Miniprotein binders against Uncharacterized protein AF_1993. Designs and how they scored, part 10

Target 1, 103 residues: Uncharacterized protein AF_1993, of Archaeoglobus fulgidus (o28286)
Amino acid sequence: NYYYEANYDKELVAYDEGVFNDRVHFTSELLGPGTYRIIAGGTGIVEDIEIIDRSGNVVAKHEDTTNLLYGSSNSFVVRVNYAPPNPGEEYEATIEIYRYVEK
Key: E = the ipSAE of ESMFold2; O = the ipSAE of OpenDDE; V2 = 0.75 times the mean of E and O plus 0.25 times the DockQ between their complexes.

## First folded at step 12 (miniprotein)

Design Y1 (at its last look DockQ between E and O 0.74; V2 from the best seeds 0.00; counts 0 for: other shape alone 2.655 > 2.5, SAP 85.04 > 70)
Fold by OpenDDE base, look of step 12:
Structure Y1 (fold): chain B 103 residues (1-103), chain A 116 residues (1-116)
Amino acid sequence: as target 1 above (103 residues)
Amino acid sequence: SKVVIVIIIEADSPEEALRLLEEILRFALELARKLGIIIRYRIKIEDGTIEIEIFVEAEDPEVAREFAKKIEQLAREIADQMGVKVEIVIIVGEDPEEALELAERAYELARRLREE
């Protein structure tokens, strides 16, 4: 996404990491309206990235990517679900969320 | 009522595709604000192709439909002015995930047909 990055600045709004051996999830704080890059990484399995509205309803679920460019006209929460590659196996989980700002 | 709008942009340059994307998004967000509705969107950028999936949530199904039609109209008008190719699929449903799946299937089918 070279050209996209060339036209926007990125601001890190959320970051977390850890080592786990069971299913876990990361839930962001409430994100304001805007366009965000959501990057889920590590050695674990990223099961999905969920978008949750202010009422707590899951309004979108993405299972096909770990690098999601997503936006909203309203506030929302991001939840990323991780699982061990094998039962009980230790793995690393990382999450980065950037907000794009037009230059 | 829920509507999903899928727009696929194919341009000679990434810059042209991005310009069209930005115009569509700016208009969509402005219109959503004016109508008091919520929209969410996902963007996929590949070599020479940009896909945007816009999810529309409105209490009044007619408002959602009207929004979708206006977005389609604008996208086509700007695309024509720029000489950029766009394909647009609008799906109406109660389940946004189901609507998205249907839109993706439709796009994939259309792509395969073009390659034949």
Scores: ipSAE 0.802, ipTM 0.913, lowest interface PAE 0.4, mean pLDDT 89
Fold by ESMFold2, look of step 12:
Structure Y1 (fold): chain B 103 residues (1-103), chain A 116 residues (1-116)
Amino acid sequence: as target 1 above (103 residues)
Amino acid sequence: SKVVIVIIIEADSPEEALRLLEEILRFALELARKLGIIIRYRIKIEDGTIEIEIFVEAEDPEVAREFAKKIEQLAREIADQMGVKVEIVIIVGEDPEEALELAERAYELARRLREE
C-alpha cells in the first residue's frame, strides 16, 4: 500500500503455503515489536487473522481483511484461519508477513 | 484494563497525512515504553485518508486513560499546527467496535459539513 511501500523498506519474515480441502490454520513464529504487513492469499476463504500474545492469548481478531497492516510494542504471533470455498473443495492457501523498517 | 484510540486523518496530500501518523505513532510508542505498557495498532490507508486504531493494555485503568488523553492531546496539537491542510477525528473508548463506528460517523459528518 502507498504509505509503507513509499516510505519504508520491507523484509519478508514469514511465508507458508499449501493446498488443502478442509479447514486449516497457519501460525507464525514469535515476531518482535514493529509494524508488519500480513497478507493472506490463495483461493480459499480467510476466516480471520488473529494476533496472539506471548502467553498464548488471542488479543486481536480481524475478519474484515486479507491484507492487514498491524503493529505492536511487544512480541506476538500471527495465526490465519482458512476454510474451503465449498465443503471438500481443494484450495490454495498462502501467508506472507513483511516487517517494515525505516529507510 | 483496555482503551482504544481511533484516529482518522484526512489531508490535502498523502504525505501530510503520513507525517501526522508518523509523529503520533512515534510519540505513542515512546510513551508506552516509558510507562511500561503494551500498545497494538492497526493502520488503514486509503486515498487521502489514514485510520489508526491504537489498543492500550495496562494493569491500571487510570494509566490507560491517561495514556489515551496524552495521545489525543498530541494529535490535536499537531493537527492544529497543520491548520486546514489536515483534518482529524479522534475517538477514545473502551469498546473497539463502538469507538470505530463513532469515529467513522464523526468523520463522515465533518466531511459533509466542510464541503457545504
Scores: ipSAE 0.724, ipTM 0.873, lowest interface PAE 0.8, mean pLDDT 87
ESMFold2 (binder alone), look of step 12: mean pLDDT 71; pTM 0.653

Design Y2 (at its last look DockQ between E and O 0.86; V2 from the best seeds 0.00; counts 0 for: pTM E .780 < .8, SAP 78.267 > 70)
Fold by ESMFold2, look of step 12:
Structure Y2 (fold): chain B 103 residues (1-103), chain A 115 residues (1-115)
Amino acid sequence: as target 1 above (103 residues)
Amino acid sequence: SKVIIAILIEADSPEEALRLLEEILRFALELARKLGIIIRYRIKIEDGTIEIEIFVEAEDPEVAREFAKKIEQLAREIADQMGVKVEIIIVVGDPEELREIAERLLEEARRLAEE
C-alpha cells in the first residue's frame, strides 16, 4: 500500500525463485525481530505461509494471503509451502521478503 | 496463556490511520520488551482501514491481560486525540480457539469498515 511504503524503507532480506513440478517449500534464514513483508508468488499454488519460532514450532499459519505483512518481537523463520496447480504440472515459485526500517 | 488484541482503525485519511498504527505498535513493542514477553502481529492495510492483530503469549495470564488492557487504553486515548475511530477486541483462550475466533472477528471488523 502506498502510504505504508511512503513512511518506511524496505530492505530485501530474502529472494529466491525456481521451477518445480512437485510440492516444495522455501525456508528462510532466521530473521531478527521486526516488521516484514513476505510475498510468495509464481504460477503454482501457495498453500500457506508459516511462522516458525527458534525452537522449530509453527506459531502461525496463514492460508489467506500471498502478501503478508507480519512482525515479531523475537526472531523467527518463514516457511512457504507450494504445490503444483495440477499433479505433476511444472510451475514457477517465487519468494521475496523485505524488512521495514525507519526512514 | 494466550491473548489476541484485534484492533480495527477507521480513519478518513490513510495517513492518520498509519500514524495511529505506528504509535500503537511502538508502545506495544516497548512494553513487551520491558515485561519480557513475546508478541507477534499481523497488519492489513486497506482504504483508510488498518487491522492489526497482536498475539501475546505469557506464562502468567494476568500479565497477558494487563498488557492487552494497556494497549487498549493507549489506542483509545490516542484515537480520541486524533479524532480517529477504533474498534478493539481482546480474546483470551486456547491456541486453536483463539485462531478461529480472531479470524472471525477480523472478518466481522472488515465488514463493518466497509459500511
Scores: ipSAE 0.670, ipTM 0.872, lowest interface PAE 1.1, mean pLDDT 85
Fold by OpenDDE base, look of step 12:
Structure Y2 (fold): chain B 103 residues (1-103), chain A 115 residues (1-115)
Amino acid sequence: as target 1 above (103 residues)
Amino acid sequence: SKVIIAILIEADSPEEALRLLEEILRFALELARKLGIIIRYRIKIEDGTIEIEIFVEAEDPEVAREFAKKIEQLAREIADQMGVKVEIIIVVGDPEELREIAERLLEEARRLAEE
């Protein structure tokens, strides 16, 4: 969103990419409290974006988006699950996480 | 105990909607800190419309419920001051189980608001 971006700076806090032919997942480092933009891309299927608390419990699953604006008052981990578009098919998976910082 | 607060903000400008969102979030985070509870939130932004789902986690169900009521109260008060329209639903239960329900309700509210 233009207006949101106009009032906040985005700081890249996590990035990864790879080529796979089976189900894989990306698990972020522990993210501190704040608001983040989580973008899962590539040619593979993004099955879901999971939010995991410090105890390892999944506290939220998002299956309806690959571009998630999410925040928390506590630390959390992001886990993105990818799958091949067809069984055994090679695909690219990308993940980028930005932390918003108020200007 | 867990509560979901779903808020739909409709404003004449994206700036007004964002201002209200920011005030709600600032208050929510401060209140959460004071009460020692954890909140998480998802934001969806469209032109002139903002949807926010706040997930509340508290050991005491009464604390979670009161938190939700305070957020609702604040949101409505600020919205009235700004001349912004808000629709709020509060769902009590497990966020993982109730999230989809809240999202569907927000979508329905948005649809109705656009008519």
Scores: ipSAE 0.780, ipTM 0.896, lowest interface PAE 0.4, mean pLDDT 88
ESMFold2 (binder alone), look of step 12: mean pLDDT 72; pTM 0.657

Design Y3 (at its last look DockQ between E and O 0.67; V2 from the best seeds 0.00; counts 0 for: oily chain .140, pTM E .776 < .8, unsure alone 69.139 < 70, SAP 79.576 > 70)
Fold by OpenDDE base, look of step 12:
Structure Y3 (fold): chain B 103 residues (1-103), chain A 115 residues (1-115)
Amino acid sequence: as target 1 above (103 residues)
Amino acid sequence: SKVVIVIIIEADSPEEALRLLEEILRFALELARKLGIIIRYRIKIEDGTIEIEIVVEAEDPEVAREFAKKIEQLAREIADQMGVKVEIVIIVGSPEEAIELLERAWELARRLREE
């Protein structure tokens, strides 16, 4: 969102990419409290974006988006699950996570 | 115990909506810290409309409910001051189920506004 970007700086805190032909997942390091933009891209299917607490419990699953604006008062881990568009088909998976910092 | 709060903000300008969002979030995070509870939130921004879904986790269900009521109260007060329209829904139950239902409701509401 333009107005959000205008009022906040984005700090890239996680990035990864790869080429795969089976189901894979990306798991972030522990992210501190704050508001983040989570972007899952590539040519593969993003099955869901999971939010995991410090105890390893899945506290939220988002299946409706690949561009998620999410925040928490506590630390958390992001896990993105990818799948090939067709069985055994090679695909690209990308993940980028930005932390918003108020200007 | 978990409570879900959904706030939909409709303003004449995106800037006004964003300002209200920021005020709500600042208060929510501060209150959560004071009460020792955890909140998680998702924000959706469309042209002229902002939705924030806040999931409240507290050991005491009454604390969670009280938190939700305070957030609702604050949101309405600030909205009134700013002349911004807000819709607020508070749901008690499974966070996953509540969020799913609210997201569906949001999409339906969006379509209705576009008509």
Scores: ipSAE 0.765, ipTM 0.891, lowest interface PAE 0.4, mean pLDDT 88
Fold by ESMFold2, look of step 12:
Structure Y3 (fold): chain B 103 residues (1-103), chain A 115 residues (1-115)
Amino acid sequence: as target 1 above (103 residues)
Amino acid sequence: SKVVIVIIIEADSPEEALRLLEEILRFALELARKLGIIIRYRIKIEDGTIEIEIVVEAEDPEVAREFAKKIEQLAREIADQMGVKVEIVIIVGSPEEAIELLERAWELARRLREE
């Protein structure tokens, strides 16, 4: 990704991790306008990464990636939904969110 | 009204694709600010291929459509100047069709790319 590495710094704006055995979700604080990298990790299943507007509406839902490059001209919230790989199995869930900031 | 713009950039080098991406995105964000509309975008960057999805929602459906036309015009003009191949799809729909419109737009854009 030469564009974003050459022209921007990545600022970590959210990080969390935990060990779970059931469905859980991560919900970010309200993020300002900008371009973000959202990385959902761990040993569990990432079911989706959802983008939620200020009113609480889901405006985008991504089921095809755990490393999402996404942006908006307005504020939004990120929600990541995790599930155990097998019923009742303990798993690790991690979330990292970076904002691209002009150098 | 909701408008979806899908742009697929295919260039000889990642650097060319990234330059076109930067031009498109800067213009789109500046135009959105001037028009007071909200845009949301997803970017997927691979070797010489960049896929851009821009979703526009505006009170006035004509504003959303004009925004999309201006983005397409700019993208095609700069791509021609650079000698870079682009595939562009614009689809207009209602708020309740948002996810389905996105899926349809990606399907059409990929079919055009495969030619």
Scores: ipSAE 0.592, ipTM 0.839, lowest interface PAE 1.3, mean pLDDT 84
ESMFold2 (binder alone), look of step 12: mean pLDDT 69; pTM 0.624

Design Z1 (at its last look DockQ between E and O 0.91; V2 from the best seeds 0.77)
Fold by ESMFold2, look of step 12:
Structure Z1 (fold): chain B 103 residues (1-103), chain A 97 residues (1-97)
Amino acid sequence: as target 1 above (103 residues)
Amino acid sequence: SEIIIRYRIKIEDGTIEIEIFVEAEDPEVAREFAKKIEQLAREIADQMGVKVEITIEVEDGKVRITIKIEADSPEEALRLLEEILRFALELARKLGE
């Protein structure tokens, strides 16, 4: 939100988009420690945003948002799971990940 | 031993909630961490005149701290959040040595 942005610059660290008609996922590169904004979008259904640790374990699942503000003292991977809004329907899936840096 | 914290921040109109998840090899270290964070959060909130609601949950050796901040201005809530997070990260680093 606007007030959080006033104290930090943000740096785009991941962006992807595509058109699909089946369940798909986006998996990020390994992200370093820090605070991130993870925005999943498009015309499909975002089923969840998963946080995966360096060992490959899913350590968190977020099913209640498509705009997640998340951080860690250790490295992690983001995985976003998408589904078509209707069976077999084409949809767009997008992912944007920003890292916050103190101004 | 190593301490890892993960956190989720929710920012709504006039409120900020932070969930801090603590992982440590020694469950007693994780509990000590949670108590210190709670003490700090309540102390700073009192000094700022900001309302907080704090919940600590322990399940299967994992510790979760939920801090809901209700301030008269979003800027005050954010300032408290930043203090708590800075302290939590520093404490995790120190205790993990």
Scores: ipSAE 0.668, ipTM 0.868, lowest interface PAE 1.2, mean pLDDT 88
Fold by OpenDDE base, look of step 12:
Structure Z1 (fold): chain B 103 residues (1-103), chain A 97 residues (1-97)
Amino acid sequence: as target 1 above (103 residues)
Amino acid sequence: SEIIIRYRIKIEDGTIEIEIFVEAEDPEVAREFAKKIEQLAREIADQMGVKVEITIEVEDGKVRITIKIEADSPEEALRLLEEILRFALELARKLGE
């Protein structure tokens, strides 16, 4: 969002990409408290974005977006699950996570 | 007693929606916390002349507060959002000590 971006600096804290032909997932390192932009893309299907607490419990699943603005007062891990658009079909998966810092 | 605040933000032209999830060992604490957030949000919104719609829901003992902000400018909506989040995070810290 332009207005959010205009008032905050964002720092890339995680990036990955690859080509796959089966279900895969990306799991971030532990992210500290704060607000993050999580962008999952590529030609594959983004099944969901999971938020995992420090104890390893899934505390949230987001299936309605591939561009998630999410934050927490506690540390957490992001897991994005990808799948091929058709069984066995080769696809690209990308992930970008940015941390927002108020200007 | 640790209080954890998680939130999702949706920003559109002239409107911001924030979903705040309050987690506490004692569900009653989470509920009271949500009420304090609601109170603050309404007070600040009133001061700013911004319209807000607030809903508090309880599911499986977990509290979710949804705040929809409608302002004449995105900047005003964003300012209100920031104040709400700042308060929530600070309150969570204090009560969790």
Scores: ipSAE 0.782, ipTM 0.894, lowest interface PAE 0.4, mean pLDDT 91
ESMFold2 (binder alone), look of step 12: mean pLDDT 79; pTM 0.758

Design Z2 (at its last look DockQ between E and O 0.35; V2 from the best seeds 0.00; counts 0 for: pae E 12.9 > 1.5, pTM E .589 < .8, other shape alone 6.271 > 2.5, unsure alone 66.048 < 70)
Fold by OpenDDE base, look of step 12:
Structure Z2 (fold): chain B 103 residues (1-103), chain A 113 residues (1-113)
Amino acid sequence: as target 1 above (103 residues)
Amino acid sequence: SEIIIRYRIKIEDGTIEIEIFVEAEDPEVAREFAKKIEQLAREIADQMGVKVEITIEVEDGKVRITIKIEADSPEEALRLLEEILLFALELAAKLGDPEALELAERAWRELEE
């Protein structure tokens, strides 16, 4: 992204990884207002990336990406849902969340 | 007059798609804010000769704006439009104030000169 590359640095604010053999989810800490890059990786299937508001309501679901550029005017939680490629199959799940910080 | 703004930005080879979600305690405020975003985007696109498709949808008092910028537009114009819109969204998100868009509009006008 031209704008963000020119004007911002990315700061890692959350990272986690694990090995699983059933459906799991990663839930971030409460993230403040701002623009973030959310990257879900590993060998598992990323079912979706959910955005949850402070009241616990799911306000958005993104099923079409594992690399999400997302912003919000209020605090939110990220939940990434993973599934095994095949039932009971062991897989790796990773999550990286970067906050864009103005240079 | 608190406004909640959420946005997703898709950047692919030659195309930019921005999905903006606007909500407020008063749905009319959200609508007005959305209209300002649309207006700004259209004005910039028209003057820069950039082809854009803008869709506005309303559901449960919440407004969704989708701005699609096509790949065959001039690169310089695309970059400028991207910069102004992202600046506007960022500022609006920080302030939660529809007046923040006016700052973006002023910045655009200054660049036109």
Scores: ipSAE 0.593, ipTM 0.839, lowest interface PAE 0.5, mean pLDDT 85
Fold by ESMFold2, look of step 12:
Structure Z2 (fold): chain B 103 residues (1-103), chain A 113 residues (1-113)
Amino acid sequence: as target 1 above (103 residues)
Amino acid sequence: SEIIIRYRIKIEDGTIEIEIFVEAEDPEVAREFAKKIEQLAREIADQMGVKVEITIEVEDGKVRITIKIEADSPEEALRLLEEILLFALELAAKLGDPEALELAERAWRELEE
């Protein structure tokens, strides 16, 4: 979206990558309130992106995108679930989380 | 009672969708909050001359509000978000939940700056 890119800077909050052959989870540190861009990538399947509250409960689950723009007035944790594209197949998984900060 | 607010902004080519999740211990509080947000969103949309579609789902103190905006600029969607967060701050203060109020004010400051 042009508006967000033109009017906001992105601050990288979390990054990870690896090569796997089974299901894996990425779980972020506790993130503060704000607006975030969560990008899950690689050659594997991103099954969902989950939002977890401070108590450890899954409060939102997104199966509709691998590039999610998410905001919260509360602290939360991001969990991304990956699966191999075919059983036992090696795949790459990446995760990038940015926080938007006004320019 | 405690109010928890979460939101998601989905931007597709030419459309903007805002999804707001509200949780309150008292279901009456959640329903009143949702109604106030809907009324505000419609009023602001009318003032700005944009079409909005608003869907509210209420499930035992959990509310999901989906606002779909048919507008040419994301600026209008952000104004709506700003007003909603302002109302959330005022409603949280009215309910006297210091933790919810602190978090809402923090989110508001992030949007202003």
Scores: ipSAE 0.000, ipTM 0.224, lowest interface PAE 12.9, mean pLDDT 70
ESMFold2 (binder alone), look of step 12: mean pLDDT 66; pTM 0.585

## First folded at step 13 (miniprotein)

Design P3 (from v2, 14 letters changed; at its last look DockQ between E and O 0.82; V2 from the best seeds 0.00; counts 0 for: pae E 8.3 > 1.5, pTM E .799 < .8)
Fold by OpenDDE base, look of step 13:
Structure P3 (fold): chain B 103 residues (1-103), chain A 93 residues (1-93)
Amino acid sequence: as target 1 above (103 residues)
Amino acid sequence: SKVRITIKIEADSPEEARELLEEIRRFAYELARKLGITVRVRIRIKDGTITITITVEAEDPEVAEEFAEKIEQLAREIADQMGVKVEITIEVE
């Protein structure tokens, strides 16, 4: 983490937010090779962050973080799954994706 | 019906569109709550273009249309005030 923060700038490439009362997911467009910071937030429950390859296969699944540093030499898609804190309860979901660019 | 409003802004940085974005977002959520519908706001930044996509779904097509018209009007007004060129597309399904 420190290495990238020290030697790279972050450029926002995707931002999504909404207000929901049921389970939803955010799916990014295809991201090119590189290193990214993926931040999922809001008042809802972030169930997991999935990394999906170009073929549609889940290559990584993260359930224990809402702030993920992820790098890949291949193109990929980010999927974040959200759920209401309680059934039917209104909540906010946010996702922001930054690309690290070498200084 | 599903309504997708796409607002494209030519900007050197996200900061240039911050005021417009914040106002549109706030209004969108406020209006959505008023109308009892769900709203999603997506922002993409690519090649100097900021694309804001606002999506809503409503059972009543008139509600969806009302939402779209009000958002478009607001976006244009704010853009004009800021001197920012915007392209707005509305898709109704």
Scores: ipSAE 0.100, ipTM 0.503, lowest interface PAE 2.7, mean pLDDT 86
Fold by ESMFold2, look of step 13:
Structure P3 (fold): chain B 103 residues (1-103), chain A 93 residues (1-93)
Amino acid sequence: as target 1 above (103 residues)
Amino acid sequence: SKVRITIKIEADSPEEARELLEEIRRFAYELARKLGITVRVRIRIKDGTITITITVEAEDPEVAEEFAEKIEQLAREIADQMGVKVEITIEVE
């Protein structure tokens, strides 16, 4: 992660949060080409982070990760899937998406 | 009942805009907890414009409208104190 922190600034492009007690997914707007950091936080279980193309197809799926570095030359949508830590348990979920830009 | 509050901020200082957003976020969660309602907060930053969207779900539509009114009042008060421009849109479903 040294390369990106040394040569790029992070620009927050999306932030999403909520309180839930069931499965939920957060879906971003269409993001342009670039290199992004997707951070899923809170007290819920992150099941996966999915990359979805303009046509709505899942083109990448990342399980058991809460901090994803993803780059693409195409536009895409990020979808983060959450589950409660225990059935019916209330939890907090947060999604941060940064775009790397040259310093 | 679902209510969406959208606050668009164009400030000369990004730090001022972030202060406004943080205060609104804290207040929104505190009020939502008191009223027993569900809230979702989204923050978008693009080309110097910061957009915060607060979505409220409440059984009683009057509670959702009261929440939205209080958020608007707070946002306008803080924006005036900080000298930043804001646009506020409230949508009811």
Scores: ipSAE 0.012, ipTM 0.352, lowest interface PAE 8.3, mean pLDDT 81
ESMFold2 (binder alone), look of step 13: mean pLDDT 76; pTM 0.728

Design P4 (from v2, 14 letters changed; at its last look DockQ between E and O 0.93; V2 from the best seeds 0.00; counts 0 for: pae E 4.0 > 1.5)
Fold by OpenDDE base, look of step 13:
Structure P4 (fold): chain B 103 residues (1-103), chain A 93 residues (1-93)
Amino acid sequence: as target 1 above (103 residues)
Amino acid sequence: SKVRITIKIEADSPEEALELLREIRRFAYELARKLGITVRVRIRIKDGTITITITVEAEDPEVAEEFAEKIEQLAREIADQMGVKVEITIEVE
């Protein structure tokens, strides 16, 4: 969002990239309260981005975006699920998470 | 022969560190192609720790060793140029 981009700096707090040929997932460490930009990319299929609370419950599931702005007053975990474009096909998966910090 | 190279770096800016890792990654792929061996690269930044894991498989253990040595050399050279500290672990299977 323009508001955050204009008034906040982004700090990279998580990054993962690799090449895979089966379904994989990225799970972040516990992220503190705040607003984050979650970007999932690569040549694989991003099945969904899940937000998981400290208790392990999925509190949000996004299937329609690979670039997610998410804010929470609670700590949470990000889980991104990837799949090969075709069964057994090698693909690249990239996830980056930025935390917005007020300027 | 399977060799796993783990390079850990600590940098004030994870973004800057990624540049170093990308250079290493690029070289790894090029070298692997040259040597006709398979390579996998994974880069992770988690809790302030920046890690690149390079796994290579070669039928000839000498080839795998050569690969590892060249990667280590490059990593150290780049790290020195950037003024960052690196920890390199090489595991041979």
Scores: ipSAE 0.432, ipTM 0.753, lowest interface PAE 0.6, mean pLDDT 90
Fold by ESMFold2, look of step 13:
Structure P4 (fold): chain B 103 residues (1-103), chain A 93 residues (1-93)
Amino acid sequence: as target 1 above (103 residues)
Amino acid sequence: SKVRITIKIEADSPEEALELLREIRRFAYELARKLGITVRVRIRIKDGTITITITVEAEDPEVAEEFAEKIEQLAREIADQMGVKVEITIEVE
């Protein structure tokens, strides 16, 4: 988003990278209130990006994006679900989560 | 024989630390290829902790130990160059 790039810096708060050959999920720690950029990269299939509240309930599910801008006044957990491109195929998965902070 | 090498770095610039951990990863893959062994590498930043985990599978335990020693040596040299603390754990499973 042009607005956030012009007025905010990004602070990398979570990163996870690995090689897999089966379905996996990546779960962040509990993130505080704020505006975040969640980027799911690599060669694997990103099935969805889920936002999970403190009680473990999925409060948002995004199936058609690998680059999500998400803001909340509550704490939450991010879960990204990957699948191999083909059964048993090795793939890379990379998760980057940035928090926007004022310049 | 299975060995897990965990390197934790405390750094002020996670982006700079990632670049150095990626260099360790590149060295690990090249060394593994030369030694004919299988390695898996995971790089992670979580809760301010920057970690690379290298899992080695080799039939010969001496080869796995040689790999781990060379990775530890490189990691400590990089830590000295950065002026940072590292915690290196080597686990034989």
Scores: ipSAE 0.194, ipTM 0.634, lowest interface PAE 4.0, mean pLDDT 86
ESMFold2 (binder alone), look of step 13: mean pLDDT 79; pTM 0.755

